# Miniprotein binders against q9bqp7: the designs that were tried, part 36

Target 1, 240 residues: q9bqp7
Amino acid sequence: VPQNWFPIFNPERSDKPNASDPSVPLKIPLQRNVIPSVTRVLQQTMTKQQVFLLERWKQRMILELGEDGFKEYTSNVFLQGKRFHEALESILSPQETLKERDENLLKSGYIESVQHILKDVSGVRALESAVQHETLNYIGLLDCVAEYQGKLCVIDWKTSEKPKPFIQSTFDNPLQVVAYMGAMNHDTNYSFQVQCGLIVVAYKDGSPAHPHFMDAELCSQYWTKWLLRLEEYTEKKKNQ

## First folded at step 22 (miniprotein)

Design yk5
Fold by ESMFold2, look of step 22:
Structure yk5 (fold): chain B 240 residues (1-240), chain A 94 residues (1-94)
Amino acid sequence: as target 1 above (240 residues)
Amino acid sequence: SREELFERIFELIEKGDYEEALRLLREYIEKYPDNPLALYLVADILFDLGRPEEARKVLERAKELAKKTGDPDLIEYVELLERLIERLLEELKK
């Protein structure tokens, strides 16, 4: 149980957007990170098991590929993820036509993988947009806020080479989503709030992506876990 | 607790005290024979100790159990170690 509990939803804020640019999703610029980001908090509060296994995996990959081979592998994985997010932002942006898009971005297996999900996405409210929790003092960059099957969600796009059919397989991803949600709901740059989350896991081979929907109750459960991670981070920073 | 025991095992592996790590892991496996992480760690240590035939046997069981858990990272760790074990076994054949 967190010592300093804070609600994920803002009771003073409507579920419905008050106003926004109807033709352009919000894209709040990310300021310099004087306060911790969601991803830094999560990375700095990994369990000892998570840290150990990641380092062991790195050692084994280097043994298999060599140091240069491993560097090439990791940079390629990172670039593919970056290209995937760029393609999705382009596809979901109303200000860019298909004729002006980079056709190489649209040829990704990851983009093929999410096509069936994109058909259920509408009402895009924000893309690649900064959020800040004004009270808890953390910042993030969310991928997308849109309706999924009629529910307004914070949507997080993930790439994977292995199937992740269960939400438990996504580890810290639900914490990331609810942290963004809580920040957005308490950020003065946003006039509305979001009560649901969606994690979409896309696959390199084009296999149908797995959507992981999080209703308000599930979001509240993960929010409690996020608050514990944030408290742990704060305590470690105090002792450093 | 389980968490405290595994944190100790991780420390031992990081320090290179593989024989003590194996002793603790084998004791744990006697109580919980179907834990794929524990079995993976045994195989991982045996590989570093230059005992790849023993590592292969343990890893076969770890792989079976890891698939049942649906943990994709553990499955990847097991498959990576399997490839390394097979390469070492091939290298050792003359």
Scores: ipSAE 0.718, ipTM 0.938, lowest interface PAE 0.7, mean pLDDT 86
Fold by ESMFold2, fold request of step 25:
Structure yk5 (fold): chain B 240 residues (1-240), chain A 94 residues (1-94)
Amino acid sequence: as target 1 above (240 residues)
Amino acid sequence: SREELFERIFELIEKGDYEEALRLLREYIEKYPDNPLALYLVADILFDLGRPEEARKVLERAKELAKKTGDPDLIEYVELLERLIERLLEELKK
């Protein structure tokens, strides 16, 4: 149980988007500062098991591919993820035309994988947008805020070469989603709030992506776990 | 606790104290015979000890159990070790 609980939802804010919301999705720039990011908090609070297994995996990959081969592998995985997010931002942005989009960026197994999900996505409110929790003092860069099957969600897009059919197989992804949600709900740059989350796992071979919907109750459960990770991070930094 | 036990096992593996790591893992598996992480770690140690035939047998069971959990990282760790084991077995054949 966290020592210093804070609510994920903002009672001063409506969950009903007002009619004056802009028609162009928000894209708040991420500012580098001393406030830790969501991803840094999660990285610095990995369990000893997670750290050991990741390091062991790296050693085994290097044994299989060689050091240079492993470096190229990790660089390629990062590039594929970056291009996937760029493609999704382009597809979901109303400011781009078909003519101005990079057609090669749109040709990937990952984009094919998410087509059935994208048909259910509408009302895009934010894309690649910074969030800051002004009270808990952390920042993040969320992928997307949009309606999924009629529910306004913080949507996180992930690439995977392996199937992830259950939400439990998405590790820290639910914590990222709720951390972004909590930050957005208390960030003065945003006039609305979001109570649901969606994790979409896309596959390189174009197989149908797995959506993992998180209703408000599930988000609240993961929010508690996020607060514990944030407390752990803060405690470690005080001891350094 | 289980968490403290596995943290000790990880430390032993990192230091190369494989005999003690295997002893602790065997005790755990006697009580919990269907834990895929424990079985994976046994196979991983056996591979480093140059006992790939034994490692393959243990890993086959770990692979079956890992697939049931749906843990994609554990599945990847198992499949990677499997490829390395098969490569070593082929090298020894020559």
Scores: ipSAE 0.722, ipTM 0.940, lowest interface PAE 0.7, mean pLDDT 85
Fold by OpenDDE base, last read:
Structure yk5 (fold): chain B 240 residues (1-240), chain A 94 residues (1-94)
Amino acid sequence: as target 1 above (240 residues)
Amino acid sequence: SREELFERIFELIEKGDYEEALRLLREYIEKYPDNPLALYLVADILFDLGRPEEARKVLERAKELAKKTGDPDLIEYVELLERLIERLLEELKK
């Protein structure tokens, strides 16, 4: 049990989005502060097994591709992810933001992969927006807050070359989603709360993306795990 | 504990003490023969020891088990090692 329990949901906020559909999704810039990001917390609290296997994988990839080849691979993976997020932001942004839709960004297997999910996405409330949990002292940049099949969700978009049909296969992504949710629900910049999460795994070959829906109960379960990771991070920092 | 054992195995591998790591892994596999991670680590060590044929045999079983567990990361690690083993075997035939 976490020593410092904090609720994921804010009882002071209504679950009903106030009828003022903000015509424009929120995009709060991430401030570079001494405050740890969700990603940093998760990375620094990986298990010894996870750290070992990732380092081993890196060494084996360098053996396969060479050092320069591995750098190129890593750069390409990062670039593909970035372009995918940029394309999604463009798609989900209101039409009035004349961001010249770079038609080239829309011509990707990843975008094709998520088309069936995008059909069920509506009511976009936030895109690439910073969240801060003041009490628990962490920050994050969430991808999207929107309705999925009529339920308001924190949506996290992931790219993969391999099928991830199960939420368990998404590693720490569920923790990331609930961390963003909990921060948003207590961030004063947001007037609403979210009770559901959605992880979407998009595939390079254009095969149908896998949606991993997280209901309020599952979010609460992962929230407990997130709090434990955050405590571990805090303890590690005190000892450094 | 299982976790402590694997942590020790990881430390041994990092130090290059492959023989002791293999011993511990083999003892573990005797008790838990269907653990894909343990089998993968055995194959990985055998590869580093220049025993690619033995590594391949162990890795085949690891691959089958990894697919059953549905761990995509482990499957990726197995497939990467498989490619490396095949490359090494081809180089040794030249």
Scores: ipSAE 0.814, ipTM 0.962, lowest interface PAE 0.5, mean pLDDT 92
Fold by OpenDDE base, fold request of step 25:
Structure yk5 (fold): chain B 240 residues (1-240), chain A 94 residues (1-94)
Amino acid sequence: as target 1 above (240 residues)
Amino acid sequence: SREELFERIFELIEKGDYEEALRLLREYIEKYPDNPLALYLVADILFDLGRPEEARKVLERAKELAKKTGDPDLIEYVELLERLIERLLEELKK
């Protein structure tokens, strides 16, 4: 049991989005660099096994590609992910705020991959919006808050070249989603609550993306794991 | 614990104590023959030791098991090591 238990859901907030459909999704900028991000917490609390295997993978990739080749590879992966998120933000944004849709951004296998998911996405409430958990003292930038198949979700978009048909294969992504959810549910900038998560794994070849839906129960389970990771992070920082 | 054992193995690999790491891994595999991570680590060490043919044989089994577990990262690690092994084998044939 986490020593610093905090609920993922806010009992003071209703699950019903107030009928004022904000015509424009929330986009709160990330302000404070002093507060650890969800990503930072997760990265610094990786297991020794994960750290070892990742470092070894990097060494092996450098052996395969060379140092410059590996840098290029890493840069390309990052760029593809960035472009995908930008394209999604453009697609999910209200048409009136659409800067000239770079048609080139929309011509990706990743975008093709998620088309069937996008059909089930509606009621976009937030896009690329910062969340802060004031009590637990962490921040994050969530990709999307929208209705998926009629359920309000924190949606996290991921790119992969490899199939990830199981939620377990998404590693810390469920923790990230619930961290964002818990922060949003307690962030004063948000008037509504989210009880569900969705991880969407998009594929470069345009193969149908895998949606990993997280109900409230599953979110609560991962929330406990997140709290433990956050505690571990906090303890590590106190000892530095 | 399993975790403590693997941590020790990782430390040994990092120190270059490959023979002791292999011993511990082999002992583990005797008890748990269907662990794809252990088999992968054996193959990976064998590769570092310049024993690519042996590495290939072990890695084939690791690959099959990794696919069954559905761990995409482990599959990626296995596939990367396979390519490296094949490259080394090709170089040794010249």
Scores: ipSAE 0.814, ipTM 0.962, lowest interface PAE 0.5, mean pLDDT 92
Fold by OpenDDE base, look of step 22:
Structure yk5 (fold): chain B 240 residues (1-240), chain A 94 residues (1-94)
Amino acid sequence: as target 1 above (240 residues)
Amino acid sequence: SREELFERIFELIEKGDYEEALRLLREYIEKYPDNPLALYLVADILFDLGRPEEARKVLERAKELAKKTGDPDLIEYVELLERLIERLLEELKK
């Protein structure tokens, strides 16, 4: 049980979206501060097993591809992810803010993969927007807040070359989602709260993406795990 | 605990004490013969020791079990090691 328990949901905020569909999604810039990001917390609190296996994987990949080949591979993976997020932001943005849609960004297997999910996405409230939890002292940049099948969700978009049909296969992604939810629900820059999460795993080959929906109960379970990771991070920092 | 044992095994591998790591893994496998991670680690150590034929044999079983668990990361690690073993075996034949 976390020593410093804090609720994921804010009882002071109404679950009812105020009727004004914001005509424009929120895009709050991330301020680089001394405050740790969700990603940093998760990376610094990986298990010894996770760290070991990733380092071994890296070593084996370098044996297979060479050092330069591995650097290229890593760069390509990063670039593909970035382009995918940029394309999604463009798609989900209101038509009036459609900067020149680089048509090339839309021609990807990843975009094809998520088409069936995008059909169920509506009511976009935030895109690439910063969240801060002032009490728990962490920040993050969330991908999207929108309605999925009529439920308001924090949506996290992921790219994978491998099938991830189970939420358990997404590792710390559920923790990331609930961390963003908890921060947003207590961030004064947002007037609403979210009770659901959605992880979408898009595939390079254009095969149908896997949606991993997280209801309020599942979010609460992962929130407890997130709090434990945050406490571990805080303890490690005190000892450094 | 299982976690403590694997942590010790990881420390041994990092220090290059492969023989002791193998001993601990073998003892674990005697109790838990269907653990794909343990079998993968045995194969991986055998590969580092320059014993690719033995590594291949162990990894075949690890692969079968990994596929049954459906862990995509472990499957990837197994497949990567398979490719490396085959490459090494080809080089040794030249």
Scores: ipSAE 0.798, ipTM 0.953, lowest interface PAE 0.5, mean pLDDT 91

Design yk5
Fold by ESMFold2, last read:
Structure yk5 (fold): chain B 240 residues (1-240), chain A 94 residues (1-94)
Amino acid sequence: as target 1 above (240 residues)
Amino acid sequence: SREELFERIFELIEKGDYEEALRLLREYIEKYPDNPLALYLVADILFDLGRPEEARKVLERAKELAKKTGDPDLIEYVELLERLIERLLEELKK
């Protein structure tokens, strides 16, 4: 089937948002409907290798921990990620929310792990904000749009105690970032665009987080891969 | 192709045809001796066959290579299998 290419950047938009306006970070609510999310597309287009290895890993974890132990393990990993994202949204919010939040949100090795990264983050434009690509028909919920070391980035925060084999992998993380970027750049709820990405991997023990910066060229390369996954998803659903 | 080869290997493992899966994996490793996924799969099959001493030997090389890649999923798979192999070896001493 012919590749159907669509640009990641919008030439009619500025990549230098007007900083003179007093702005609160955007938080566009996610409206769940019939169009697929980024994470659903990625989950439904996993390769046969990814599916096999994930199932094998699950079987090995159950052998090590038992059924109940594995259920507790996966529940705790999910909770840690959720609390990490909640804490980061609170920290990056321009409003005074630290006194109004559970102090346990801020007590984690993951938060300690990202402190050196947060020092380089400024100009927060969006937090936990929905994006929709109306032409390509997908939706997502991005973590953060902010400047990192002077570059406006879509920032994705990841926790790493151990590999997270459900729907998150190193190979798919760049695809999430560019899918959110492409959607935001063509979403009428946003008046600006972003050309860079950042993946931040935080560690439970507080070790310094690892930033993975993605310049515009790298984002364009991964955008092509995202478009292939989206086309694959669309073809699979057409045959159901 | 490489993708078709590994899809066949996965099918063989799922059906329990470990002899053919190992044959294909060993042929691949002759051409690509530094592929940590292939080495991991050999160790994984040997573990299921109840040959943990052989599995441990192969997995040591897979672990070295996985750490060089920085792939956290593969590192986790290797470390998990290593723990299971060591537990089986301890149980066999009893």
Scores: ipSAE 0.681, ipTM 0.931, lowest interface PAE 0.8, mean pLDDT 84
Fold by ESMFold2, look of step 23:
Parts: structure tokens; C-alpha cells; sequence
Structure yk5 (fold): chain B 240 residues (1-240), chain A 94 residues (1-94)
């Protein structure tokens, strides 16, 4: 239970933007600053079990691949994720016409994997856009804000080699989504509110991606968990 | 609590006190025989102790249970350890 619960919405702003004749998607640049990012907060508040298992996994991967092989593996995973996000930004942005013509960027199993999801996505309002929670003092870079099956969502795109058919299989991803949502809702660069989330897990082999929709009630539940992680982070830094 | 028990087990593994870690894990498994994490940790310790046949047997059950849970990280940990165990077993046959 957080000591000082804070609402995910800003009551001084509209819950949703007017969707008629939408503008070009927002892309607020991420500024270097000293306030923590969502990913840093989550990394520094991992449980002892998470830390142990991750370290053990690294040791076993190094045993299998060698140190250089493991470095190559992790670099390749990062590149695949980066390429996937670049491709999706190009596909979803009406202003990035030159990126729509890059055949190598748009050809991947991950892009094939999400095609059935993209058919349900419309009304894109933000792409690869910085958010800052001006009261709780954290930042992030969200992937997408758009309608999914008629619901305005913060959408997070993930690549995975392993099936993730359940939202529990995405571990901290729901916390990441709601943290971005709360930040956007309390960032003066944005004039609208978002109440829903979507996590889309794409697969390298092109298998159909798994969408994990988060309605407002589920987002509220994960928001409480995010606030606890942020409290843990803040208390840790206060004692250093 | 379960969390405190596993935190103690992790500490024991990290400092190399494998005999005590195994004792705690086996006691837990007798009470909760279908816990794939506990079974994985037993196999992981047995692998480090150079007992790969015993590790393989335990890990087969852990793999079965991990797949039923749908936990992709635990499945990856189990499959990685399986590959390492099989490699060690092949090396020992030579």
C-alpha cells in the first residue's frame, strides 16, 4: 500500500481528446535530466528473486556462449527491438513517407506478427514521445497513443522469442504502461487524458502477436503497484 | 514466509553453501512437490556439483511444470540449463 496515493488522471483536463479530424501525432523530444526514468525506477526496485534469477541466467548464458557470444546475443536482441520500434513508427506516422519506402526496415517477422493488431489501430495521437509526471517527478518515452478497437490506449510494443499469452507473462510491462499513462495525464505538453493500455507482444517467427488490453480498472490496479515501486525508489535514494 | 525462505536459499547458493540450500529446497519440495522454481534450483545446484544425471531427472519435471505455468522466463532458464546438462553428459561419456 503506497503511503501517499496519487490519482492517475489530472482532473483539470479532458478525459479524451476530440477525435474528429485528428492532428499529426505528437513526438515530444526526450530531454536529458536528472529525474528518474520509468525503466530506471523498475530496474532499481527489482525483487531479490528477480535479481538472483537474472544474474544466474547471465552466468548460464555466458557458460553456453562465452562472454563475447553473450555480448553479441544481447546486442542483437537490442537491435531487433530498435528496428521493430523504428518500423512501427514509420508505419503509423503519416509524416514519415520516406521511412515507408525502406523495404528492409518494414520486412521482419515481428512486423508480420503484428499485422492483425495494426488493423484495429487508428487515430494515432503520439509516437515515440517523451512524457514527464510533473508532480511525481519521473520521465519516460512512450511508444504510441492510439485507439485500439475504439479505445484510446497507451500502447507498448514488445518483441519476444518466447510466447507471452498472458499479461502475467509480461512482468513489469503493465507497470511501464501505467507509469507512462500517469505521466502523460500530468504533462502540460498533452491536452488529453488516456485511461486504457495495450501491451502487444510480437514474435520473431511472424506468429500472431498477443494483445494484452488493460481497461481503466486494471490500469488502476497496476497504477497502485507502480506507485509502490516509485516509493521504494525514492526511499532508496533518500537514504544514499 | 515463502519469500523469506527463497531469499535465504538464494544467499546460500551465492556463497556456495549448496548442501544447506539443497536441504531447504528438498524440505520445501516435500511439502510443495509441484513448484517448478524449487525444482529448477535443485537441478541448478546439482549441475554445479557435477551430478548432471541427477540434475537432468529433476529438470525434466521442472520443465513440464514450467510449461504448464506459461512463465516464459522460467521456461528459458530451464531450457538453458537442460542444454548445459546435456553438453556435460556428452563430455563425460568421452
Amino acid sequence: as target 1 above (240 residues)
Amino acid sequence: SREELFERIFELIEKGDYEEALRLLREYIEKYPDNPLALYLVADILFDLGRPEEARKVLERAKELAKKTGDPDLIEYVELLERLIERLLEELKK
Scores: ipSAE 0.719, ipTM 0.939, lowest interface PAE 0.7, mean pLDDT 85
Fold by ESMFold2, last read:
Structure yk5 (fold): chain B 240 residues (1-240), chain A 94 residues (1-94)
Amino acid sequence: as target 1 above (240 residues)
Amino acid sequence: SREELFERIFELIEKGDYEEALRLLREYIEKYPDNPLALYLVADILFDLGRPEEARKVLERAKELAKKTGDPDLIEYVELLERLIERLLEELKK
């Protein structure tokens, strides 16, 4: 029930990549803008329940670990995620060889966890690439666009400690994917469109990652939820 | 509505009005005994009130139900509170 519905797919674009597409994945630089990012929209539109529970969790973690212990925990989680994304970009980039890469960067349980997924990934079209939805006025930085088992997907990589997942809401992961997809499909820096999504949850202990495939119908359903979050964000900013 | 009720409960907890929050939560649980969030919140309040034995009992049920939902955030909240409750119980033995 968005007030201003907008389609996730661009009818002016083919769902097939051009035959003359470059062999090097796109990496559009993220530029500082006055328009909001996907992650800021989602953070600013958390439900009152999400806000309350996150604050209680923070208070309880500080009680368990102390202030300094919590800072170290948070820093380590961030570093692990950053190194994981760096490793995946390196692995999937054809312009770099493994011999020229930091071997320690590629040594992690998370990388082991995704190996079975990476076997099914091909045709990488974009890595760590900025997207902008010019009509809806938001930006993002998508992780990867590639074929997974023959379907071109926006792929989002997530890390999860075993047995404890990251605090980031699982509910919002599909919203990030479809927001990036919608932006890419309406961004003039891209000549093709993507109709499927994939969320890959990797585990620190190397256990097999869980792939969560999103076909076009499921993406459309989550797109509606994303539009509601974007409307909520816009309305909050009008009333400030 | 349910959403409005829980928003009121959250506000009561944030203000430290624990007895009223518990009253609303217990009334809700009488109607809907299998809600893991409601049970978690009861345990969370009981922990702050220094009643960790009661909190542990309620949290056992919350943990069982949270695992069935597959909600990773709620599972983490429950497990964190469980660790804190056990630590408090150990301190009280001294």
Scores: ipSAE 0.721, ipTM 0.939, lowest interface PAE 0.7, mean pLDDT 85
Fold by OpenDDE base, fold request of step 25:
Structure yk5 (fold): chain B 240 residues (1-240), chain A 94 residues (1-94)
Amino acid sequence: as target 1 above (240 residues)
Amino acid sequence: SREELFERIFELIEKGDYEEALRLLREYIEKYPDNPLALYLVADILFDLGRPEEARKVLERAKELAKKTGDPDLIEYVELLERLIERLLEELKK
């Protein structure tokens, strides 16, 4: 049980979308502060097993590809992910704000992969927007807040070359999603609350993406795990 | 605990004490013969020891078990090691 329990949902916020939601998605810039990001907290609280296996994987990849080959591989993975997020932001943005859609950005296997998910996405409220939890003292940059199949969700878009058919296969991604939810629900820059999460795993080959929907109950379960990770991070930082 | 044991094994591998790591892994496998992670680690150490044929044999079992568990990361690690083993075996035939 977390020592510093804090609710994921804000009882002071209504779940009802105010009819006056601006037609333009929120895009709050991330401020570079001393405040840890969700990603940093998760990375610094990985298990010894996870750290070991990732380092081992890196060493084996360098053995396979060489040092330069591995650098190229890493750069390509990063670039593909970045382009995918940029393409999604362009797709989900209102048409009036659409700068000349680089048609080349839209011609990716990842974009093809998510087409069936995008059909069920509507009511975009935020894109690439910063969230801050003032009380728990962490920040994050969420990918998207939108309705998925009529339910308002924090949506996190992931790229993978390998099938991830189960939410358990997404590792810390559920923790990231609920961390963003909890922050957003208590961030004064947001007037609404989110109770659901969605992880979308897009595939390079254009095969149908896997949606991992997280209802309020599942979000609450992962929120407890997130709080434990945050406490662990805080304790580690005090000892440094 | 299981966690403490594996942490010790990781430390041994990082230090290059492969023989002691293998001993601990083998003892664990005697109790838990269907653990894909333990089998993967055995194969990985055997590869580093220049014993690719033995590594391949152990890794085959690890691969089958990893696929049954559906752990995508472990499957990736197994497949990567498999490619490395095959490369080494090809080099040794020359």
Scores: ipSAE 0.812, ipTM 0.962, lowest interface PAE 0.5, mean pLDDT 92

Design yk6
Fold by ESMFold2, look of step 23:
Structure yk6 (fold): chain B 240 residues (1-240), chain A 94 residues (1-94)
Amino acid sequence: as target 1 above (240 residues)
Amino acid sequence: SREELWERIFDLIEKGDYEEALRLLREYIEKYPDNPLALYIVADLLFDLGRPEEARKVLERAKELAKKTGDPDLIEYVELLERLIERLLEELKK
């Protein structure tokens, strides 16, 4: 149990009706400061098992591919993930970004993989947007906020291939989603509340993506786990 | 507790005491023979100890169980280690 419980929602915020326009998604710029990011908190509070498995996987990959081969592999996987997120932002954005679209970005197995999910996505409220939890003092950059099958969600897009893609391919993704949700709900840049989450795993070969919907109850359970990770991070930094 | 056992196992591995870690892991596997993660870790340690034929035998069981669970990360770890074991065994034939 966390020592300093804090609610994931801010029901008492007073905002005007239609404070945000669904046709123009928010994109709050990320600002560097001393406040820790969600991903840094999660990375620095991994279990001993997670650390062991990641380090052994890296050592085994280097043994198989060589050091230069492993660097090339990880660079390529990172670039493919970056291109995937850029393509999704372009697809989900208003036509003002059409001038910047590269048709090659739209041609990938990952984009094919998510097509059936995108048909259920509407009312995009935010894309690649910074969030800050003003009370708990952490920051993040979320992928998307939109309706999925009629429910407003924080949506996180993930790529998957064999072998594993990036360091971010851990089992902490639900914690990341709820951390962004809590931050958004307590960030004065946003005039609305979000209570659901969605994790979408896209595949390199174009196979249908796997959605993982998180209703408000499930989000509340993961929020408690996130608060514990944030508390663990804070305690570790205090003792340095 | 079970949590304390796994922490002790990982501490031993970090210190390089693979033989004691293997002893604890084998006792765990006697009680829980269908745990693919524990079997994978045994095979991984045996590979580093230069015992690839023993590692291969254990890893085959880990692979079978990992496929039943459908855990894509564990399957990837098992298949990577399998390729490395086969390479080492082929090298030893020369």
Scores: ipSAE 0.697, ipTM 0.926, lowest interface PAE 0.9, mean pLDDT 84
Fold by OpenDDE base, look of step 23:
Structure yk6 (fold): chain B 240 residues (1-240), chain A 94 residues (1-94)
Amino acid sequence: as target 1 above (240 residues)
Amino acid sequence: SREELWERIFDLIEKGDYEEALRLLREYIEKYPDNPLALYIVADLLFDLGRPEEARKVLERAKELAKKTGDPDLIEYVELLERLIERLLEELKK
């Protein structure tokens, strides 16, 4: 049990967004503060197994590709991910705020992959928006808050070259999602709360993306795990 | 405990004591023979120790089990190591 228990859901906020649906999704800028990001917390609290596997993978990839080849590979993966997120932001943004849609950004296997998911996405509330949990002292940048199949979700978009049909195969992504949910639900910049999460794994080959829906119960389970990771991070920082 | 054993294994690997890590991993595999992760790590350490033939044999079993579990990341790691082992074995024949 976490020592510093804090609820994921805010009982003071109504589940129904107030009818003033901002016509424009929120895009709160991330402030560069001494506050750790969700990503940083997760990275610094990886298990020995996770660290080992990632380091070994890196070493083996370098052995296969060479140093320059691995750098190129990593850069390409990063660029593909970035372009995918930019394309999604463009798609999910209101038409009036659409900068000239680089049509080239929309021509990707990843965008093709998520088309069936996008059909079920509506009521976009936030895109690439910063969240801060003041009490637990962490920040994050969430990809999207929208309704998926009529349920308001924090949506996290992931790219993969390989099928990830199970949520367990998404590693710490569920923790990231609930961390964003918990922060948003207690961030004063947001007037609403979310009770669900959605991880969407998009595929490079355009095969149908896998949606991993997280109901309130599953979110609560992962929230406990998140709190433990946050405590571990905090303890490690006190000892440095 | 299972967790304590894994911690010891990873601590040994971090220190570069691969032989002792392998010993503990083998003991683990005797108790849990269907663990593809343990088998993968054994193969990986054997590869680093310059024992590619042994690594290949262990990795074959790891690959079969990894495919059954459907873990895409472990499958990737196994396939990568497999290619590296085969490359090394080809170089040694030369």
Scores: ipSAE 0.818, ipTM 0.951, lowest interface PAE 0.5, mean pLDDT 91

